# Ledger of designs, part 5: VHH binders against Putative polysaccharide deacetylase (cda1)

Target 1, 320 residues: Putative polysaccharide deacetylase (cda1), of Schizosaccharomyces pombe (o13842)
Amino acid sequence: MYETRDLTGNAGKPVDTNPWPNNSKIAVSFVVNYEEGGERSLLYEDEGFETFLTEAGLMPFPNRPVRERSIESCFEYGSRCGFWRILNLFKKHKVPFTCWAIGQAVEKNPVVVGAMEEAGCEVGSHSHRWINYEGVPPETEYEHIKKSVQAIQKASPSNSAPRSWYTGRASLNTRKLVCQVYKDLGLPQPFDSDEYNDDYPYWVADPLASKPGAEDDKGLLIVPYTLEVNDMKYAVAPGFCNSDDFYTYARDAFDVLYEEGLEGAPKMMTIGLHCRLTGRPGRFRGLQKLMEHITSKEGVWVATREQIAQAWSAKHPYKA

## First folded at step 2 (VHH)

Design p05 (framework vhh_7pa5_2)
Fold by ESMFold2-Fast, scan of step 2:
Structure p05 (fold): chain B 320 residues (1-320), chain A 125 residues (1-125)
Amino acid sequence: as target 1 above (320 residues)
Amino acid sequence: QVQLVESGGGMVQPGGSLRLSCAASGFTFSSYDMSWVRRAPGKGPEWVSTISTGGGSTSYADSVKGRFTISRDNAKNTLYLQMNSLKPEDTALYYCARGYDSLTEYWPNDAFDIWGQGTQVTVSS
């Protein structure tokens, strides 16, 4: 079975000439992925060790069902050093980020949640494990979603459940299961970021509705994420070789969207970061430069994804 | 209990043929791309060949293209490598490897998450 995709969106037309607070010309979403301790490992009863998105490279040969301590320590750099370096930068500039927090990673280092809340950042859910959910039974994925939400809420000093959701490597069942878990837990519907297709939030039909457009369809708000302005490119093609590659690419993307905003089409921009990648000192210099550039501009709103979602939905409520 | 067990290696003269087999167990074999990787004495690992989940797509390293054929039998959970016109340079320990679903990641190279014990192929006179 196939479903059709919406290739039209808004056909290049601005939806709103003033969608953001204080007449801001761009909403900037910094995202910090907190994945350390949630990766594939024999320590967590998986079939092997993780090779993806570390300095260790693709595979120490042979890649077999053993522990690989070099790769384990690369992930540990994220929780021990990189997270704190990144958080301190945002605290210095007094601007927030949204975290994609893996539930198991939070369980193993819950202090990061309180630190983010103290800094005014949002803690969102990145499901329970940093794995591919394709082929995972729906019952198992449901429990992972539930465990993730509960782990974050338990670690939260304010007892706050995550309002924003991102899986990344999602199954065909993920969106419906996420909405079902939130409903079953008595929580407000989350803002879904598992799309990469636009520069502003947009609505889709509620996956729990009897059918699209029915009386029970209250919509689901999508806040698009990015694979483009993402430090994962330090580890994957086409690649960033140094901090200036990341900085110049992200700066140019910001400048284009900011200029479009000045010309009457304000949008949002997302910048994806990983604690073990950009948290390394050499790569971190690029983030420092980017932060200085972005915060030097008038009419820029650096906001959590929850704040962006709330501002958008207040002006553009769902119409079935 | 996930494992890959290679067999079919041995000694052969240049120009000869061998057929390698890999028996998979403990996972849904038909859901994974499968590969052969070899390691020659004193060298790093070299990717040899990959076959898609349904067997509809195959790829080969330039060094073996036209001489080797990869195939699979999903009903028997078995991967094969037919090796023809063998050269001394083909001497290596040959590993069966479980690939990743290429559609789930923007991965620039073949990545493997499970390897077998290997089977030795020696090509000499």
Scores: ipSAE 0.000, ipTM 0.139, lowest interface PAE 20.7, mean pLDDT 87

Design p06 (framework vhh_7pa5_2)
Fold by ESMFold2-Fast, scan of step 2:
Parts: sequence; C-alpha cells; structure tokens
Structure p06 (fold): chain B 320 residues (1-320), chain A 125 residues (1-125)
Amino acid sequence: as target 1 above (320 residues)
Amino acid sequence: QVQLVESGGGMVQPGGSLRLSCAASGFTFSTYAMSWVRRAPGKGPEWVSTISGSGDSTSYADSVKGRFTISRDNAKNTLYLQMNSLKPEDTALYYCAKSPFYDYVWGSYEPFDYWGQGTQVTVSS
C-alpha cells in the first residue's frame, strides 16, 4: 500500500453543524489504556524489561537482561489500584469510557473486561503486546492482532469482540492486517484510532479493497486519538509535573473545542489515560477536577468511541 | 476472605442435564457480578455466562445460548448454572468467578484471582 497524506481535511470549515445526539456541542471520549501485564519483561520471555511511561524511568538499573521487581510492581499498580480508582470515578459520574486493552494484559487479568462492561464502558483492542510493532514480521503481527481480539472476546461477559482498534506504535502493515484479521474471523470491521490529525471522525479507503474507490471499497472509519491531551505527558517531555498541569491543559483544550461547538462547529475531544499514571492518587486529583468541569457544562456528550463512531457513520455514511 | 466452592459436576450422556452450584462467602455477594468460566482439556479458559449483582442482567457465550441458564440466590449467597442439552464439547472443568471490587469509601481492595477450585463436567460420547 502506497498511502498518501491528506493535508486539507475539511479546509477549516465545520464538517457538520449538528453531528452529535441531542444537539450536543462536543462529544468527549475518555480512553483508558489497559496495558499492565503486556509490557516487555523477562517474566514474559522478552529480551529485557520496560521502563517507558512509568515512575521507573529515572531509577538506576543494572544494564543487563534481568527481572526488575520494582519496575514490575510499578506496572502492577495500574491493574491492582489505578484501574479500579478510575473505573469508580466514571461510575460515580455515570459516564462511560472506552478501554483499549492489551490482549496479553487481559489474559493475565480477564475480570477487568467484565467490570468495564458492567459499568457501561466499551472494551477495544490495543493489540496483543505493549510494544513497538515497527519491524515486527507481518505474519507475527497478524497473530498478535488475532490473539488480542480473541482474548478480549473470551473475557467479555457479553461475548463481544472489540469494535475499536488502537495500536499506537503501529507498523506500516498494521491497518491492513487489522482489517484482514477481522474479515478472517467473520467480525464487523473495527473503527481505527491510529490517527492524530483531526477533531472529527472521517473515512479512508478500505485497505483490503483492490484500490481506493473500487467497487469493493467499503471504507474504513477513523476515530482520531490524541497524544496531546494524554497523561503520558507525566512521563514524556514537555511534561506535566503535577495534577494541576494535566487539569489546566485538558480543561483549556476542552474549553476551546466546546466554545467552537457553541459557535457552530461541534467536534469530538479525546482524553488519553493510563491506569498506572493517572491512577496514582496525586495525578488522579487532576482527572477528578476535569470530570467535574466537563460534566458541569450543558450540551456535552460523554460517550464511548463506538457510540461516537455509530452516530457519525449513521449521518455520514461512506461514499466509495 | 473470599471463598468460592463449586459443586454439581459429574458424568452425563449427550443430551443430558446438570446443575452447577457455587457457594460464595467472605464478601457481600449481592453487590458483585458473577461468572461461570470453563477450561476444556488442553485449552485456555472460556467464558460461559455472567449475571449482574441484582440478577437483572444475564449474558451467555454463543456456544451455550438457549441451553444454559445462569441464576443466583442472594439470600443464600449461591450462584447456579443450569446446563441442558449437554454436548461432548461441553466437557470441561467449570469455575465460579467473582468480579473484583475496590471500595473507595473504605479504601479496601480484594485480591485478584477470584476463582474456585472448579467442578468437572464430562459429557460421554
């Protein structure tokens, strides 16, 4: 596939002046990344251990392929404490989130899927392992995608396969392989979130079509994600030092998009969260403040990514 | 201390029926969703069915829909799985499982891995 980039989008104009249910001025997508148990570790027969997006990034370590139990425990905080703290906040406010779950993490802690469904939240796939898929052979990545989908569906009390897809550190083959796996498993095509380029859902050509615009091109819906309004910035420069940094930044982003919505250009906003980062008590305060701010506003629709995708595609179906 | 004790398994002919029970203790049973999960020889765990804490909502794997019924008695802290029209493919060790809960009011967290010892179901061909 020789993919070109669309630098124009909608040329700065509103795509739709009323795209969301109940005349909502903004659709807000909270994403909880459930990664703990899927990271690199000798415990999982990897060549080394992982420090990315943890408090462990500044700790001194032996420069050798060993197990680091302190680092292992930093990830475990997400599954043991942070996930449950975040889930309970959403239950208290009676609003949903979308979880992107790593397949191996689900296999090691399958009860989180049932807990999310009980709370009215969506479970999507974050592939099988929390790794960079660039350079992974296509046949290996295909099996990872398949394992991830099957692990989530098996753990799902409703026997639901994930409809939302996000890899993050994707290969050039990821999008086509995801579509192929879903087709091979007889599942409806997922919504792809591996784009950061717009504040609206939009369609691209089906990667499995013979060519863009061909008779077999049924489209693929993109629901954009964010690296901007994302708690990963507690660990990545330019970073957040405290919960007020996260809150202030996310609040300002929400306010700008909400104000644009009031002026006739309603959009979507995504907030990215990690169980072991925002799930820590000090950082969690920022999420509590953000939730109170967002839910205090009229005309705000807090929805799963699947609900956003359904609302958008119903009003804007793909034209080949 | 959470304790889940499964019973009611055994050998049955194809087309037969069995009722599994799970006696739960050590937690407020009515506030937790409960599930049945099975492991066939040489295979990983397969989710079978879930029931909400109130009993108002139930869900089933496609492989058992119309044949199995999940129910609960919150007064007796007991979960049930009524299995009808059993097939050889239903042969497995069946586990009762509890969804974990973190109580933010009291700051308590129950340990993960809320599965019992399991009860064996063998459907003879």
Scores: ipSAE 0.000, ipTM 0.098, lowest interface PAE 23.6, mean pLDDT 86

Design p07 (framework vhh_7pa5_2)
Fold by ESMFold2-Fast, scan of step 2:
Structure p07 (fold): chain B 320 residues (1-320), chain A 125 residues (1-125)
Amino acid sequence: as target 1 above (320 residues)
Amino acid sequence: QVQLVESGGGMVQPGGSLRLSCAASGFTFRSYAMSWVRRAPGKGPEWVSTISGSGGSTSYADSVKGRFTISRDNAKNTLYLQMNSLKPEDTALYYCAREDSYGYLFDEGSWFDPWGQGTQVTVSS
């Protein structure tokens, strides 16, 4: 897989002038990463503690093979406070988000899945652990994928398996392994979000097909994610320092895509959020302002990734 | 390779002012958020202030808010900390640090590495 790279896409041309329901000019995907309890820790038999995407990045904490309770508690803020603050905002505005849920994090705090379903949000999979899967043996990664799907389904009051998939730090084997697990479990093929290369969904060949374009090629729908409009920039260079940085950047990205939509080229936009980052009160203000801005505009569809995938695939079915 | 050189420290009376500088080289300065971190005798490191790569946003520790101002000159690859109304508790070795989060070790994210010896600030009567 990945023997060629598509550098062309649609060559800057509009893919569809009316791809979204109710003549919407933009589809907006809010994504909440639920990772707390799935990060690296000696408590989980990892080689050290995790500092990535925490306030630890603002202070010189060495990466050592010990438990660091201060950093563990920074992650716990996400599950204890930040998740609930974010969920309540979406409930107040009556719009959904899609969650990238780490399987181990769900196992340690399953109540979040039922809360999201009650609010009309989608629970997708973020694999089992919040780690880099490059170099993980394929048989181990297969079991992680399976455990993640089963953990989310078990925690779901509706017994729903995740329809959307995002690993993040994926291996070159990840996409094929995900499709294989879903097939082995008798589940419909997931919508894959481990791409960052476009502003609309698109099809790739089924990784399980005998070859691209063969009779057994059912396609795989890609729903691109983002590292660009993402609150991870509060913790990584060149970074956001305060809520106005996040708000201004995300607002401008929305405005550009919305204006293109008004001019006949409607697209999708993704906003990535983390419970322990944007869930902090000071950063949260930026999300409140962004939500008010987005929901004040006509012709905006705030939707789950599953809803976006279903709308796109209904209008643009796979052609091998 | 990457080098940060702090300067501008010294001895000052309570209520006085000092301006610290950090000369950066070996990287695209405007692309990185920069911070000031201090270490007082017998204490661990304390974060003081951060400025975004563009200079568009700043943040401060509560202990220095209203008294210190962080700024940068991206044309000169220099970071500054203007310190006003200095107090004895501001006595420390001051380091500038780069947020080194965008590289091959994705897991470590935003570790700040001070590459200089720091600059000493002493506030005493």
Scores: ipSAE 0.000, ipTM 0.105, lowest interface PAE 21.5, mean pLDDT 87

Design p08 (framework vhh_7pa5_2)
Fold by ESMFold2-Fast, scan of step 2:
Structure p08 (fold): chain B 320 residues (1-320), chain A 126 residues (1-126)
Amino acid sequence: as target 1 above (320 residues)
Amino acid sequence: QVQLVESGGGMVQPGGSLRLSCAASGFTFSSYSMSWVRRAPGKGPEWVSTISSSGSYISYADSVKGRFTISRDNAKNTLYLQMNSLKPEDTALYYCAKDHYYGSGSLYEDNWFDSWGQGTQVTVSS
């Protein structure tokens, strides 16, 4: 499925001059990554402790296969404090987010799914473990995908399976395996967010089709994600130093896309957040300022990724 | 399968120096933390020093801090202990040990006895 690359997209032209409800000029997708309890640890029979995207990972630690309680407790801040701080902000502003939920993290703290549903937020899947899936056997990844979908559905008071999918550190097999699992479970095909290449939803060929454009090709909708407007940059050099760095950068990205929308090219924007990063009080101030800025503008639609996907696909059905 | 062979011990006068070596085989040396442990006559094992797989993390027992230096050469699968300003109290049989986990001193006492090499004798006397 990745035999060729589409370097053209829509050649810089607007796909639709009015794609969003109520003549909105921009669709804004806030994403909360719920990963705490799914990271690498000897407690979970992994080969070592987690070093990725945490304050503690920046400190010198022994290069040994041990448990590091400093790192573990920094992740625990996300589930214990940061998640709830973020959720409360969205409830206060009466706007939703989409969650990328790690299946194992949900299994260890299922109450977060009900809390998000009660707040009108979407719970999507972030696979089962917070790991790099490159080099994981396809049979193992299939089971992880299945476990993640089932864990989220089990924790859901409405018994809802996740409609949106994001792996992040995906393999070349991931997209096809995700579609296969959803088919095998009798679920509607998910909206895939494992792409970073555009500011619009767009279609690709169905990975389960006999070939692209064949009669059995029903398409797969991509809802692009972001590594650019993402609080992970607090932990990645040259990144963000303080909350004003995040706020200023995200605000400027919003303003550019919003202005393009006013000029006849409405798009979507994604903002990526992590419970243990932006959930910390100092960084959280930047999110509060961003939320106030975004919600102060007219013609802005803050929506779940499922809502964005449904609005887009209704106007732009797949054509092979 | 794990084999550890210590060398470099001997007799030295107080204030002297010795360099111990440990040749490792039967495992991927560069992937494991390594420790030096000593046993004085009539005493239990005493942890001396640990070095991480990369060499980035190093720790010493208070009794040897400032006098001993642990190092490793992953290309040669060899662990070293440079001992300076030796005291009569340093007299012991010195072992190298394969060490997986933080707190190796306590783990070594419990379960790592069979991971010790043959040992090399260090005697500090006039």
Scores: ipSAE 0.000, ipTM 0.091, lowest interface PAE 21.9, mean pLDDT 87

Design p09 (framework vhh_7pa5_2)
Fold by ESMFold2-Fast, scan of step 2:
Structure p09 (fold): chain B 320 residues (1-320), chain A 126 residues (1-126)
Amino acid sequence: as target 1 above (320 residues)
Amino acid sequence: QVQLVESGGGMVQPGGSLRLSCAASGFTFDDYAMSWVRRAPGKGPEWVSTISWNSGSISYADSVKGRFTISRDNAKNTLYLQMNSLKPEDTALYYCAKGEYQLLWGDSTPEYFQHWGQGTQVTVSS
């Protein structure tokens, strides 16, 4: 069986003319993907290596189950250099981001969680491994979800479990399994970001309810993510060639949503970043310019996804 | 220079068969997995099948399982796709691709191959 899809949303009308704190015209969610150490590799007992979203994707490698140190080092740039460069920019501007943290990557470099908490950033979960979960047995995915939550919480100086969830390459079982793991661990239900279909948060039925709209249906809040304003396009054709391509595209997307907010339709915007991509100096310049542009505007709220979710749900509680 | 030259396409009636070939040059053929990818008019690329460097691992898209057979001849640097029980929906331009498109492909974030052939047209019609 498969889920039904809502093609209508709010039929082009503003959901709320003043949804954000202090009459803000746009909520901006910067997202930093922390994936390095979670990719496919023989180092992690996988049957092959990963080249996706690295400069190594175009290098000639034999397609055999071997270690490739060039590829390994391309991922390591993210954890060794790119993460810290990005974090320092956000600290300098005194604005937060939300991290999609891969559990296995956190296990291999737990210091990043404490650093993000000290900077006022949110650490969310990006599941345990940076893989496609379609075809993964539900019991295996359940254990991955659980390991991810526990790895992040263990690395957290405040012992905080991730409140926001994003798998990316999710299975049809992912949403229900995530809710089940959080329930089994005694944690509050997370905010789900595995949708790309709107510019504001919205509710879906609780996947653990007996049926949609039943008395036990407490809802699940979706905070949409993006593949559009995302630095992955540096690695995916016909994508971004230079930092000005990223900056110009992201700036234009921000300007459109900001202008709509000024006209009475405030929304949220997400900007997706990867430590090994935008963390490289040449690409990083585009993020610096974008940060300056966004923070120069009046009525802009740069917030964690948890803060956006809490503000939205307080004003728009679930109606079963 | 990497060159991939597809051939063997043409017109067939539903239920017919075709055998596609891909002649590879400019690289050590038996060091790489090879894939077939197709593009129907007005649609994006769809992965069809992948074969490992030594033919030890073979994968197919669900839409072609049981009907198509991928194979390779490393001595001749040639990749093949035997297509049986062809359907109108198999109508597409078929590309030979260097590497494992299917194994590196995610539904929401497809991996792009750097080396594709020019393609060979397959048309299934009555």
Scores: ipSAE 0.000, ipTM 0.153, lowest interface PAE 18.6, mean pLDDT 88

Design p10 (framework vhh_7pa5_2)
Fold by ESMFold2-Fast, scan of step 2:
Structure p10 (fold): chain B 320 residues (1-320), chain A 127 residues (1-127)
Amino acid sequence: as target 1 above (320 residues)
Amino acid sequence: QVQLVESGGGMVQPGGSLRLSCAASGFTFSSYAMSWVRRAPGKGPEWVSTISDSGGSTSYADSVKGRFTISRDNAKNTLYLQMNSLKPEDTALYYCATRGPYEDFSTWLSQYYMDVWGQGTQVTVSS
């Protein structure tokens, strides 16, 4: 076995009764997945095409090694329309998001990185390709991680490398390879979001350490992500049928965590979005309503994942 | 109230055959592509086969291609998997599922396991 799992966490107790700036009762992380141009396609010399998390999954496409323009255009809606619609909403409300940017998608449309930077948003890495990394050779995955970081940094007007990392469909080698690439590039260790198991950041052992708890173990900060409050449920049945389903579900999740924060247990909440899903006009209404609800409440901190990680680690440094 | 009930599993010797069934209710079965996914002891889920909503298109994992045949009966709301020339490596709990991605369904299933799919049917290939 390569790893052991912690089923206890903090045993239901708050780690900190006031972890966030300005006595905020909840830290809210909006995440925008920028994946369009990184999916499997013969256009990119892959073995086949991808329908996962698109309306294309509703059409009867044979799984053959051919280009399919209908599928290509479903992804393109995200880069051409959905991303800009979402970005404009956040600009209007003057609140940031964190982007999970696929390196290859950035290479094909680098203007999105500059636009996010101008808007005060964080551009994190979603690796190089939007694929399952299980079974990918470690040497190949290392190069993908490196290419992703370099593509984002090159597209950044400030030459900023991504500080936050999320693979999603990670291999057992991913976490160690990410830390190795950042070390090899002379970059500070990233904040890892490939966990879904808690409502606040927490530390794990440094995967580059000789062993957990050793002198060389400097820790790795986990900032948990979500599959629960995620617009991917528009593409999965039973899931969200309309914008009110997404809004009502996300609002209820926010209200529960916000109320717990008011009662002395402030946490973080993540909302996962995809440019080609929530960026569609009918679904987008739910995000507008959610934004109005969240920004109407006192003691709410809408922040990038980097800001959340930095605030948490400043108060809770790693102890081996 | 989507419900999927798998059946037809059992014990067979290498080279044997089994036919799995999945009875679907609570949704318009004929409007959805259907997949078979398996989970071997101590391993993650592995996509096996997918069939289009009409039954006109099928796809198979390389490990089962030529040995397994997926089919459906939309009038009976039932999905089938005919398994021939079974190998010890085919030993797994087999699940049916709806609306998975054609190529990478096993990764998607791991995130939604047991929320939409049935309890599965056990296939054991042992000599």
Scores: ipSAE 0.000, ipTM 0.112, lowest interface PAE 20.9, mean pLDDT 87

Design p11 (framework vhh_7pa5_2)
Fold by ESMFold2-Fast, scan of step 2:
Structure p11 (fold): chain B 320 residues (1-320), chain A 126 residues (1-126)
Amino acid sequence: as target 1 above (320 residues)
Amino acid sequence: QVQLVESGGGMVQPGGSLRLSCAASGFTFSHYAMSWVRRAPGKGPEWVSTISGSGGSTSYADSVKGRFTISRDNAKNTLYLQMNSLKPEDTALYYCAKGSRYLGFTSSYHYGMDVWGQGTQVTVSS
């Protein structure tokens, strides 16, 4: 998989001058990563603890196969406090987000799925564990994908399976395995977000097709994600030191894409958030400011990734 | 069981040199990027340098460019940091850090954030 690389895209030209509902000039996708309870821990038979994307991410903790309760409690802040603070902000502004939900995290706190559905938000899948899937055997990854889909659907009051997929630290086998699991479960093919290479959705060949362009190739829709406008930069160097750093950077990215939309090239923008990072009060101020800025503008569509995918595919169905 | 054991620290005069080593075990060393990170007294951690799993790519903090060289010996599961023209401001506890196996689309400084060693002290004074 990924034996060819598309370096061309649409050669800098707009794919569509009016792709979004109500003549909107930009589609904005807020993403909330719900990962707490799915990270590496001796409690889950992993060989150590996780420090990545916490206040401990830059700390030189001793390398040892133990539980680190301080770090565990940093993750727990996300599920106990940060998630709810973020959800309440979106409810107040009456705009949705899409959640990347780790299956194991959902199993340990299933009430978050119902709360998001009640708020009009989308719950997508972030696979089962918050780990690097490179080097994981394909059969094991297949079971993780299946468990994540089933855990989210079980926790859903509407019995809804996730329509959007994001692994993050994916293997070269991940895309094909995800499509295979959805097919085996009798579910419609998901929208794949494990790409960072463009500012609008686009189609790739169905990884389950006999070959690209064959009669059985129904395509797979990519809805690109971001590592650029992402609060993970609070935890990795060089990154964001304070809420104004995040706000200023995200605001500037929004303004550029919004201005391009006003000039005839409407696109989508993604903003990535983590419950334990932006959910902290000091960092949260930046999200409040960003939300006020974005919602103050005319011609802005804040939507779930599923809504963006559906709007795009309705206007641009897969061809050959 | 992943283990990283740093060595080679010590006291040196300004302008001197030291070579740090990090012995790695419990994982396939050549499959992971490795980094050096330091913590000066009373300050937070500062990323110093990263090297890819194959050794084909290296990156350095601006404060150490031209003075420090990162290298690795995959046959011996050992990471090195050659430090030349040392300054008093290089005084710190130096940590060896294991990166993620593969995130090819991320910048090299992300590689050093997975697992850390115990550290080795470097003191630059007269």
Scores: ipSAE 0.000, ipTM 0.108, lowest interface PAE 21.1, mean pLDDT 87

Design p12 (framework vhh_7pa5_2)
Fold by ESMFold2-Fast, scan of step 2:
Structure p12 (fold): chain B 320 residues (1-320), chain A 127 residues (1-127)
Amino acid sequence: as target 1 above (320 residues)
Amino acid sequence: QVQLVESGGGMVQPGGSLRLSCAASGFTFSSYYMSWVRRAPGKGPEWVSTISGTGGSTSYADSVKGRFTISRDNAKNTLYLQMNSLKPEDTALYYCAAPSGYDFGELSTYEEPFDYWGQGTQVTVSS
């Protein structure tokens, strides 16, 4: 797998002029990353404290193998306050979202899965730990994938296993291992979101097939994610300083894709959110404005990633 | 100035045991994943085993599982490899290795390429 790169895609042509339900001109995927409690800490027998993606991330901390309580408490804000603030906004507007849930974070706060299901939202997997899986032994990553699926399902009042998968900092082995775990557990193959290369779903060869295009190749559906329209940019330079920076950027991206949809090339858009980032009151204002902007437009379909995947695959089944 | 010094190699008969040691200096030993890598005559490097900084996680190549045990003593800045039931195919120069850099994110990556290597210690398994 990954021996070649597809630099062409559909060569700038629309893949489908009417791919979404009710003649919608754009499918919008809000993604909430639920990571709090899965980050690196000596408390979890990691080699050091988390340095990535918090308000404290831009501050120079001494390089030493200690717990950094400031960083830990910034993550705790996400689970204690930010998640609930974001969830209440989606409930108020009756708008669905998909959650990328870290298995260990779910184990430490399982009530969030029930709350998401009650709100009509999809719970997908963000693997077990919020770490870089590059170089992790395949057998260790296999167990992490299995643990994450089981943790989410156990916390689910409906006993639902995650249908959508996103690792983020994935290894070259991750996609095959995910498919293997789902097969071994007797679960339907998940929709893979570890690609950032397009604005519509597309198929790749089944990583468990004997070879691409073989009789045993059932395909794997990719539902692309984004690092562009993502509140991680509040913590990564050059990025967002205030709520208007996020709002203006995300609104402009929506407007471009929406206008392309009106002109005969409907696509999907993803908006990535983190409970401890956009869940902070000042940044949250930008999400409120964005939600009002998106829901004010006709011909917009706001959906879970599972719903988008199902709509796409029903109209565009895999052809080996 | 990272230094890794391996010792404990030697000649042993098939079925025998050896304990390798690696003395580490020039970095905060307890904050690094540490690995053993070997080079058999005429072959490239083969990863053998890795241990996390706290010792809470270990992993092994399929060829050595059940026979080798990796461990560490952070108070002494020393990494160990206990090798049991040795086979002729285990004959190689054994290296202690650590990834470069102080980014804690890199500690989740345990395999090649490693930037810091010792001089190695020879293990010969023959009858």
Scores: ipSAE 0.000, ipTM 0.104, lowest interface PAE 21.0, mean pLDDT 86

